# Designs tried in a protein design chat: VHH binders against q94cd5. Part 32

Target 1, 317 residues: q94cd5
Amino acid sequence: IILQFAPLNSSVDEGFWHSFSSLKLDKLGIDDSPISITGFYGPCGHPQVSNHLTLLSESLPLDEQSLIASTSHGNRNKCPVPGILYNTNTVESFNKLDKQSLLKAEANKIWEDIQSGKALEDPSVLPRFLVISFADLKKWSFRYWFAFPAFVLDPPVSLIELKPASEYFSSEEAESVSAACNDWRDSDLTTDVPFFLVSVSSDSKASIRHLKDLEACQGDHQKLLFGFYDPCHLPSNPGWPLRNYLALIRSRWNLETVWFFCYRESRGFADLNLSLVGQASITLSSGESAETVPNSVGWELNKGKRVPRSISLANSM
Below, E stands for the ipSAE of ESMFold2; O stands for the ipSAE of OpenDDE; V2 stands for 0.75 times the mean of E and O plus 0.25 times the DockQ between their complexes.

## First folded at step 17 (VHH)

Design z3 (framework vhh_vobarilizumab_d1; at its last look DockQ between E and O 0.02; V2 from the best seeds 0.00; counts 0 for: pae E 16.3 > 2, placed apart)
Fold by ESMFold2, look of step 17:
Structure z3 (fold): chain B 317 residues (1-317), chain A 120 residues (1-120)
Amino acid sequence: as target 1 above (317 residues)
Amino acid sequence: EVQLVESGGGLVQPGGSLRLSCAASGFTFSRSYMAWYRQAPGKGRELVAGISWEGETYYADSVKGRFTISRDNAKNTLYLQMNSLRPEDTAVYYCAKIYDHYYRSPEDYWGQGTLVTVSS
């Protein structure tokens, strides 16, 4: 049956709009050139609530020191992700933006990083996002819409199996996997690496490895899984980041099936009852090329509707 | 300064109802994940219900169908409607703020609690 993915959701802190308002009033004026921004996310941290990709005041760096801070890795729950902001000067310009063209442009950046191998070195490029906005600074109101570009794989990925990670691993394996994941999350060198390999050897010892080390993981392992920080908490739905991860895997390694590990936490620690293990069939059809650019989707829904979000900060300004 | 103030606890008969409230200040309530926890005497703290800023809800199996979590963003208030109360629901109930980003556990931002006692 065809693999389904839970949507990724956005969150924007008030501080982002305060920072943007200052930038627009003090520097940009009517300049509508796209602006590089940084989003932040991490694995699910609660059994009942999905995480979001979040914009904070530091998502819009103002100088070299702020830029260095926003790209300085190591914060446990602020895994940085590249994004771009398209701000418009009027609601009319906002409404006329060619959303499909913008989404395709950002999806092409992800695809280029997959093809070049940059996504193996820095997999945080896989969840690249975009935002369109209109700021009404007379009313201190902001209209905005996120997209999380994601590939529509052809042929579609088939789901073979999906279950809680605790039902896939033996008790010895589960203990070792949990410890290895907690160590990965506790190190400032690896906590910002949101896509990784989980290797379990024949003696039930687990290690977490970087994607580029796949060939080194061919040793005495009995289980090898493609892991990722999964912001979703739902028991039957892998989160949105798996989409572009599968595109990378299909393109890079020509595998027919893949085991994936949706890494999720409870109260800051690995939770293998919340985490999922699944198996997917990713085999290309005869005659398909792994280098063909897939179609893409990803405009965020607002409570199931295709409409932008709005916020008023008039009481805060 | 984050402040969470629970109210609405009290003594109630089995089968009765109570509505708990949590007045929130010191943060952007409308963008925060909120939850209710409870702690029975001599027991550990447990999650009862949660609600996202977009209104998605979660309930522990023990309360599903009897309790309803809700929020009023205009009043910065979180609610827990508790129906068909049972003696095992007796506990101190805590309001908790869950961040929409990764700085702190929701258990780090707790109210003082409100006591609910269900007995004849």
Scores: ipSAE 0.000, ipTM 0.151, lowest interface PAE 16.3, mean pLDDT 83
Fold by OpenDDE, look of step 17:
Structure z3 (fold): chain B 317 residues (1-317), chain A 120 residues (1-120)
Amino acid sequence: as target 1 above (317 residues)
Amino acid sequence: EVQLVESGGGLVQPGGSLRLSCAASGFTFSRSYMAWYRQAPGKGRELVAGISWEGETYYADSVKGRFTISRDNAKNTLYLQMNSLRPEDTAVYYCAKIYDHYYRSPEDYWGQGTLVTVSS
């Protein structure tokens, strides 16, 4: 069957709009140039509630050069994701934005990062996002719309198997995988690295590795899974970040099938009952080039509709 | 309000054919991703076939080559032609307006379903 992913949802903290308002009034004025911003997400930590891609006051950089570096590096709950904000000066301009072109442009950036190897070195670029907005600073009302560009692969990814990780690993393996994941999450160096490799040796010892180390460790494992922080809580669907992850894998490695690990937590610890292990087919169609940029989707729905969101902060500004 | 009404279900013998229809209203049908799902007794709901607004189609492996999804935008109707039916195809079939072929959304819209029974 076709593998279906759970959509990623946005959450904007009021602090973001406060900071943005200040920025608009103090610096930007009528300048409507795109602004680089940083979003944050993490693995799901609840059995019934998914995590969101979140904007915070710190999502707005002090300067363009320090955008990602100045964010909450090393915070386990804030994995940084690069994004872009298109803020218009009028509601008319907002409505006239070419949403398809903007989506495609950001998707192309993701694809370029995949093709150049940048995404392999820094996979945090895979869930790149964009926001269009209009700020009515007279009324302290904000209209906004998120997109999470995701590639549409052809043929569609087929799901071979999907089950709780606890059912995939032996008891000994599960213990080792849990320990390895917790170590990964507890390290300041790796806690905010949302894409990784899970390797299990023949003696049931697990290790978490950087994605860039895949080629170097090829053949040195009994089990190899492509792991990622899954923001989704659904027991039968992987989260949205897996989409571009699979696109990267298909583009860089000639794999017929792929094993993936949807990492999820309970109370801040690895939980293999909540985490999922799946196998998918990602074979290219005959004659299709792995270098061709796929089509993309990803505009967020608002209550099931393709419309922007709005918030009023008149009482808090 | 989004409305989806399925029809065409019934009893058919193995190897037989059946055509399902879904009448859609309350939204711009021509710009929507549409899909057929099915749910067999005691099993979860699964994607059978999907079609984009551009006419791109996708099928579950279990029905590929046997089922054909199509749409008539002028009539706001979705179709599922089912050939070479098998007992394992027995299920309630649901028409759905979905955001994308590749992900499930709780905001997707579903019809009430139509029962297809394949039995000798």
Scores: ipSAE 0.013, ipTM 0.276, lowest interface PAE 8.1, mean pLDDT 90
ESMFold2 (binder alone), look of step 17: mean pLDDT 84; pTM 0.851

## First folded at step 19 (VHH; framework vhh_vobarilizumab_d1)

Design aa1 (at its last look DockQ between E and O 0.42; V2 from the best seeds 0.00; counts 0 for: pae E 7.9 > 2)
Fold by OpenDDE, look of step 19:
Structure aa1 (fold): chain B 317 residues (1-317), chain A 120 residues (1-120)
Amino acid sequence: as target 1 above (317 residues)
Amino acid sequence: EVQLVESGGGLVQPGGSLRLSCAASGFTFSRSYMAWYRQAPGKGRELVAGISWEGETYYADSVKGRFTISRDNAKNTLYLQMNSLRPEDTAVYYCAKIGERYYESYEDYWGQGTLVTVSS
């Protein structure tokens, strides 16, 4: 069975558009150069509502302080993700954007980060995103379209097993995993690290470790899972960030099968009933190179359609 | 204080239509994720429809194509248009403000509910 990933959806805070408008009027003018921005996301914390990649006022590099703030760690609800904003000056320019090329460019950045090892050191680059936009500041209307570049693995990832984490771990393990996850989330050093390792020893002791420490973990565990903050609430689908995670894993370690842990919360606490554990096959086809950049997809759908989103802030501006 | 007041419930025949309203106050409605839940007798509360502040909508499979969630930010009002009602839609319907996770406000708020009865 081919593993199906739940799409990641965007959410743009009104504050972002206010800040962007100010930036456009005060600084950018007609300059339509790409802007580096920071998105934020986290694990799903609601049983029926998925989390989103969100833009906030602090997503924009308005000043040096804002840039510093955007790179600051320690907010459990704002895991920073690098992004890029292509804002056009006209709707015609917006419509003429080569969306495929833009997507591919960002996908290539992700792949370069994977190949260079940067993604191991800082896995927050895996969910890199892009936004195209057009701002009508006369009408305070904004058109925008997110893309979440994700690699299409060949062959497609096969799902072997997927179940609630509570069904995968023993009671003792579950208690330990929950505690370890909560500790990970409570630490200013790790709370915004969205990709990690879950290790469980033979004595049912769990630990969360950085992805870069995988080699150090070899042989010191009974269970090893690739964990990630899963923004998705669906009981039968892992969230979108797992796609590039699996691409990284395949590229770096060429594992035949992988255990993954979709970390989800209930109101800020680890919840193993909502979290998922899965096993997937990610084996390369014979003759394929792990270094070849895969194709990518990832333009966000608007109500199931391939169209941009729009928002009017005329009443609030 | 967050207040949600549902209205529009009542008795309707199968195949009929009903429109629920929820008057919201005590918070910035235009920035909130809103939802309709329902609880049938002897069953748990279930999400029926949700709508983000951007207007993105979600529907339970059981109501897709029949129900429409919408909002009027100027009136601080949430709506649920229910068409082609079925007996199994009989429930108390609740308006909800979904907690804002990014702002460390996890608590959901609920109205008192309004009863919808679909019966011949």
Scores: ipSAE 0.314, ipTM 0.708, lowest interface PAE 2.1, mean pLDDT 92
Fold by ESMFold2, look of step 19:
Structure aa1 (fold): chain B 317 residues (1-317), chain A 120 residues (1-120)
Amino acid sequence: as target 1 above (317 residues)
Amino acid sequence: EVQLVESGGGLVQPGGSLRLSCAASGFTFSRSYMAWYRQAPGKGRELVAGISWEGETYYADSVKGRFTISRDNAKNTLYLQMNSLRPEDTAVYYCAKIGERYYESYEDYWGQGTLVTVSS
């Protein structure tokens, strides 16, 4: 009955660590100020493989113009997401980091963007992430740990129904929804917008809309679903990004019943057999408790354990 | 040009073991989702096992606990260790590239296959 979410997984390309090593040697030295970085993800593209939030060499910008070029052009499966790197200069400092406080700080940024309306204009802030790290540049080894801050709504969201999107939409609706999603993914204006509305009229015609247009979509005889790029491939679990989306929906619109659409692809096209439609029941809050930041979770597990990851690049350096 | 070359097939008795290998070239192996498929006579190809660029594995229910997929990114080689073989495992086994880390290519690529026969 309680809505369950599949975890989001991280991946770090070797080029990220090469870029960070250069930055640390050439400019940072022992400066441990947090560094803004960009992560990349996309919807699931294969029935057997979930997508990862990935760091690449361009995740650590050389300058503002380089980041702009990286985020406004390129692979549609590299939807940019804001993140922050907390680097430490010793393993002792890494081990002493207050992970609960860091997670809370980044979750507060997401919550502020929800409350201010920034998340409606730029929903890519919803999957904001953080990384803690220690780089041993004598050994060319890197210890790191990702978190994907996600709100824990209280009471928990109930799941009423979950099924493949192809079992929810009629054949006419499914064709229109697929075409609309493919158009959204093919346009430079919308491909990097990972949270959106799916509106289906009584004549089975679908349109994809920005979150800010919700009030314009609420008419008689429309199906309205809250869609997002779902990196997960699992048939019985929505992906991790739905957590903060539900927090936004509850906070901004006070909806008790929400239809959500976990958008997934196969072979570069919408796949409504892989995609999910679900119905969630949300208990509404009012007053001061509705305005306070919810509790959050999101430190990534390593093979089911709460331990950091390590990589050695000694042979490639 | 993508090439996948399987080897290691042959005739074995039920309960026996085989190790299949797949030599890969013409693409970035370490960024690719690699898989083994099989096709028995008169049947379609079915997924047997898959392994992601991060080493995450998938197995069909029919082979779980008996087969082990692995990869060696330094040698651009995919492996399938097949233990406790059954007559039902008789098929041509194909190495496949069916995905990549950033979905920069959506084409599937297949090897020529290697025959595995399990019989007395």
Scores: ipSAE 0.012, ipTM 0.491, lowest interface PAE 7.9, mean pLDDT 87
ESMFold2 (binder alone), look of step 19: mean pLDDT 84; pTM 0.848

Design aa2 (at its last look DockQ between E and O 0.02; V2 from the best seeds 0.00; counts 0 for: pae E 14.7 > 2, placed apart)
Fold by ESMFold2, look of step 19:
Structure aa2 (fold): chain B 317 residues (1-317), chain A 120 residues (1-120)
Amino acid sequence: as target 1 above (317 residues)
Amino acid sequence: EVQLVESGGGLVQPGGSLRLSCAASGFTFSRSYMAWYRQAPGKGRELVAGIYWEGETYYADSVKGRFTISRDNAKNTLYLQMNSLRPEDTAVYYCAKIGDRYSESYEDYWGQGTLVTVSS
C-alpha cells in the first residue's frame, strides 16, 4: 500500500506581521525582493493536536533581534528552519505569482542540499518552506500562503508496516529510546537537529546519532531507525517531514527498506505510544535518472482548499 | 513577561531534606506544564520532575520515591520536596515552564536557579 503523509500546517504570530510592517515602512517601500526568514517547529506535543510551523517576530532577521535570538536558552519547541518570503505590493501581483515555479525553485534548493551533503550536516534544510504575501499597510491586513515543498517519489513509497513505537520496542528498549530522545531534546547541541538515527543494540541500549554517522551504526543484532521530529499527532499517518527525509535516504544511501521513527512528545517528554515506527519500501532509481530532481508538491490546504489566508491587525493599534 | 523565581536552596547533610519553591508570574500558571531541572558542575541540565496542570507527575529514576513535585495553582507556585538527599543531588536546581500547546506558548522559560549542596 502507498505511504500517506499527514499535512504540515502553518501558524503566524501577530508579532511577525508587526515586524514586517515596520521593515516595509522604514526600509523596503516597494522593494519586493525575496526575504530570507526563519520558521520554527518541533515534534508533536499532544496526542490530539498537531504542531505547526510557526513564524514569530524573530523570523525576520534584524541585527538586534538576531543577536537576542542567538542567546535564547533551551526552547525545544523552536527548531529553526530556513524559509523565504515573497512579498508583493498589490493584490494583483499576489494573484499573478507563479506558485508552481516558486515551489519548484525552493524544492530545487532542498534537492541541491541533499545532493551536496549539506542536508547530512544540517538536516533542518529538509523542511525548508516558502510564504507568499500581500500586505495592505493602510488597513493593517495581510494576505498570505505557505508552501512546504516536498518531493513526490516515483514510483511511490510503499508502506509495509506502521504502529505505535511502544508496540515495536520491548519495554526495556522503549525506556532506553525514551531516555536517549529526552537527552537529545534537552541538549543545546542536539535539540535543533530534527532528523537523526536511532540505534538499539541487542542489550536494549539505545543511542541517537547524527545522520552523517550512518556507517558507524552498522552491526549485527542492531535495530536502526531513521528518526525525525514529527509535528503530527495522527496515529495512521507519518508527518510531512518524512517525505524529504525519504528522498534524502533514497538519493544518498540507496536503501530499499527503511525503518522510520516518527518522534512525538506529550507533556514535554518522549511519548512512544504517540510516536510511530514504520517500515517503508523504496524503489531505487537506476542510472542517470537517480540524479533528476523529483517532482514536488506542498502548497498548504486551508480547511481542505487551496486558498490563501488573511488576517487583519487593525484592532491591534 | 514570564518570570520564575526559585528559592529554598542551601547546604544540607546527607539524608536531610529541603523544599524548593518557584514563584511564577506573567503566564497562565494553571494551564502550564511545569518542571524542575538540575545541573551539576560539568554536566548538562537534566530533568528531575515534571507536573501537568491536571496533576499527573513524572520523575527521573534517580529521584523516584525521594522527591515530590507539587503545585499550588491559587498561589502560582511550584514546589519540590527533596527527602533523603545524597551528595549526588548537589546541583543548581531550575524551575522551568515547558512550552507546548497547553500554554498557548512554544517557548521554554527558566528561572535563575537555586543552589543545593549536599555534603557532610
Scores: ipSAE 0.000, ipTM 0.194, lowest interface PAE 14.7, mean pLDDT 84
Fold by OpenDDE, look of step 19:
Structure aa2 (fold): chain B 317 residues (1-317), chain A 120 residues (1-120)
Amino acid sequence: as target 1 above (317 residues)
Amino acid sequence: EVQLVESGGGLVQPGGSLRLSCAASGFTFSRSYMAWYRQAPGKGRELVAGIYWEGETYYADSVKGRFTISRDNAKNTLYLQMNSLRPEDTAVYYCAKIGDRYSESYEDYWGQGTLVTVSS
């Protein structure tokens, strides 16, 4: 069966729009050049509530300090993700934006990062995102639309197995994996690294490793899983970030099958009952090159519709 | 202190409609995930509908197409419009603030509940 990924949804803090308004009024004026921004996300922390890609006041490069802050590591609740904001000066311009071209452009950046090896060094680039917006500063209303570029693999990824992690690991393994995950999350060095390797040895000891260390892990494990912070709460679907992760894996290592670990939490701690382990087939079709940039999708749906979102801050501005 | 106060429950005939309200206070309502749960006699508490601060909604399969969850951030009020009510919808309905790492608290908060009875 074809593996279905749960969509990633956006959340924009009012502080972002306040900051953006200030930026627009004080600095940008009519300049509608794209703006590099930083989004934040993390693993799902509740059995019934998914996490979002979130924009905050600090998402905007307002000053040098903010830029530094945006690149700072060590916040477990704010895994930084690079993004780009296209803000138009008029609603007409907003409506005329070539959304397909914009999506493709960002997808290409992701693919370049995959091909160059940058994504291995810094896998936080995999969930790169795009926002188009229009700000009516007279009315303090904002129209915006997120895209989470994700590759469409051909053939589609097939799901072989998907189950709670607690059912995949033995009791001893589960304890060790949980501990290792918590350690990973508790370290300032790794807490905001959203893609990683889960290795379990024959003695049921688990370790979390950087994705770039895959080759070093070869032969030294009984179980090896590609782990990621899964923002999704659904018991039968991995979250959206797995899509580009699988694209990377296919491109770099040409594996026929892959084990993946959807890391999820309960109240800030690793929870293997909520976390998922899955196996997927990602084999390339005969004659296809792993270097060919796949098609991409990823415009966010608003209540199931392909329309932008809007917010009014007239009461708070 | 977080407070959630439900209202609007009552007796209604099958096929009827009811609108529940939940007045919220003590937290930033506009940034919170809110939900309606219900507990029927002899059953466990179940999620009925949820709504994110950005307006995304979730519905249990049993209420899809009949119930609508909405929020008014200016009034700090959560709503549940219930149409085409059925006897099996009879339950105590609870308003909930669901905590997560992006909220003010990881803790979940619940109202006292309001009884909805669907009967001929």
Scores: ipSAE 0.018, ipTM 0.443, lowest interface PAE 4.8, mean pLDDT 91
ESMFold2 (binder alone), look of step 19: mean pLDDT 84; pTM 0.849

Design aa3 (at its last look DockQ between E and O 0.01; V2 from the best seeds 0.00; counts 0 for: pae E 15.8 > 2, grease 24.7 > 24.2, placed apart)
Fold by OpenDDE, look of step 19:
Structure aa3 (fold): chain B 317 residues (1-317), chain A 120 residues (1-120)
Amino acid sequence: as target 1 above (317 residues)
Amino acid sequence: EVQLVESGGGLVQPGGSLRLSCAASGFTFSRSYMAWYRQAPGKGRELVAGISWEGETYYADSVKGRFTISRDNAKNTLYLQMNSLRPEDTAVYYCAKIGYRYSESYEDYWGQGTLVTVSS
């Protein structure tokens, strides 16, 4: 069966719009050049509510890009994700934006990062996102639309197995995996690294490793899983970030099948009952090159519709 | 202190309608994920509907098309419009602040509940 991914949804804090308004009034004026922004996401931490890609006041560029990185680094609740904001000066311009071209452009960036090895070193680029917006500062109303570019693999990824992690690991393994995950999350160095490897040895000892260490992990594990912070709460679907993750894996290592670990939490702690382990087939079709840029999708739906979101802050501005 | 006070429950005939309200205080309502739960006699508490801070809604399959969750941030009030009520909708309905956000506590908060009885 074809693996179905749960969509990733956005959340924009009011502080973002306040800050953006200030930025527009004070600096940008009528300049509608794209703005590099930083979104934040993390693993799902609730059994019934999915996490979101979130924009905060700190999502906007500061004079020194290094400051945004420094402020978000080491925060377990704010895994930074690079994004881009296309803000138009008029609603007409907003409506005229070529959404397909914009999506493709960002998808290409992701693919370039995959091909160059950048994504391997810094996998936080995999969930790269874009936002188109229109700000009516007279009315303090904002129209916006997120896209989470995700590759469409051909052939489609097939799901072989998907179950709670607690059912995949033995009791001893589960304890070790939980501990390792918690350690990963508790470290300032790794807490905001959303893609990783889960390795379990024959003695049921688990370790979390950086994705770039895959080759070093070969031969010393009984189980190896591609782990990621899964923002989704659904028991039968992995979250959206797995899509580009699988694209990376296919492109880099040409694996026929992969085990993946949808890391989810309960109240900030690893929860293997909520987390999922799955196996998927990602085999390339005969004659296809792993280097060919796949098609992409990813415009966010608003209540199931392909329309932008809107917010009014007239009462708070 | 977080307070959630439900109202609007009562007895209604099958096919009838009822609107529940939840008055919220003690936290930034407009930035909170809110939800309605219900607990029928002899059953566990179940999620009925949720609404994000941006107005995204979720519904249990059993209530889709019949129930509508909404919020008025200016009034710090959560609503649940229940139409086409069925006997199986009989339960105590709870308003909840979902403790799931980067900047907020993970703690969930619940109201005292309001009883909805659907009976002929």
Scores: ipSAE 0.089, ipTM 0.592, lowest interface PAE 2.9, mean pLDDT 91
Fold by ESMFold2, look of step 19:
Structure aa3 (fold): chain B 317 residues (1-317), chain A 120 residues (1-120)
Amino acid sequence: as target 1 above (317 residues)
Amino acid sequence: EVQLVESGGGLVQPGGSLRLSCAASGFTFSRSYMAWYRQAPGKGRELVAGISWEGETYYADSVKGRFTISRDNAKNTLYLQMNSLRPEDTAVYYCAKIGYRYSESYEDYWGQGTLVTVSS
């Protein structure tokens, strides 16, 4: 059966729009050059509610020193992700943006990072996103739309098995995996690394490793899984970040069968009943160049529709 | 080329103080997240303290209230003031430039380390 992915949802704190308004009034004026921004997400933290990729006031740094400060701190629920804001000065320009070309441009950046090996050193580039916007500062009204560029592998990835992580690991393994995940999340050096390896040795001891260490993990072990912070809470749907993770795995390692681990939490701790383990089958394409960029999708559906969102801050301004 | 050179290590009595310095070059120091790590004999390297370019600080619980990390951006120098030293603080102390998503380099860089020995 074809692997299906839960959509990723966005949220924007009011402080982001306050920061953007200040930047536009104080510096940008009519400059519509794209702006580098930082999004934040984390693993699901509740069995009933999925997490969102979120823009905060610090997502839009006002200077280079502010940018460095906003991205130099680890945070348990604030894993930084690179993004770009395409702001327009009129609603007409917003409506005329070539959304498919913008999505493809950002997908190409992800692909370049996969091919160069940058995604192994800093896998937070995999969930790279974009936002298009129009701000009506006379009305304090903001029109915007997120995309989460994701590759469409041809043929589609097959799902062999999917189950709660607690049903995959033995009791001893589950305790070790939970402890290793909690340690990863509690360290300010690893908490903002959203894609990783889960290795379980023959003595049921687990370790969490960086993606670049895959070859070192090919030694004598019982289980090896490709783990990621999964913002989704649904019991039958891996979250959206798995899409580009599978593209990385296929491109860099040519693996045809992979175990993946959708890491999810409850109350700030690993929750292996909420977390998922699955097995994917990835068919390698015949005769394709490794440099060929895959097709991509990812404009966010808002209430099931391909439409932008709007917010008014007139009452709060 | 990133270079980090630690100094100020040495032998000190329990309860004493030392100030470690790290001279940095080959990168924009004023825009970098800097840290001190230590490695005791037979143990892994552990984070001791970190500091952002704005001066926001982090400390391991084992050193809170006793150690102070600071930076002088005009001199491209990172400091660690170590007070109330204990024998458990004996380690090689490493200066580190921590790479992150929007820095000049994603790579972490380490100095050669400076030995601190706390003995009675």
Scores: ipSAE 0.000, ipTM 0.128, lowest interface PAE 15.8, mean pLDDT 84
ESMFold2 (binder alone), look of step 19: mean pLDDT 85; pTM 0.856

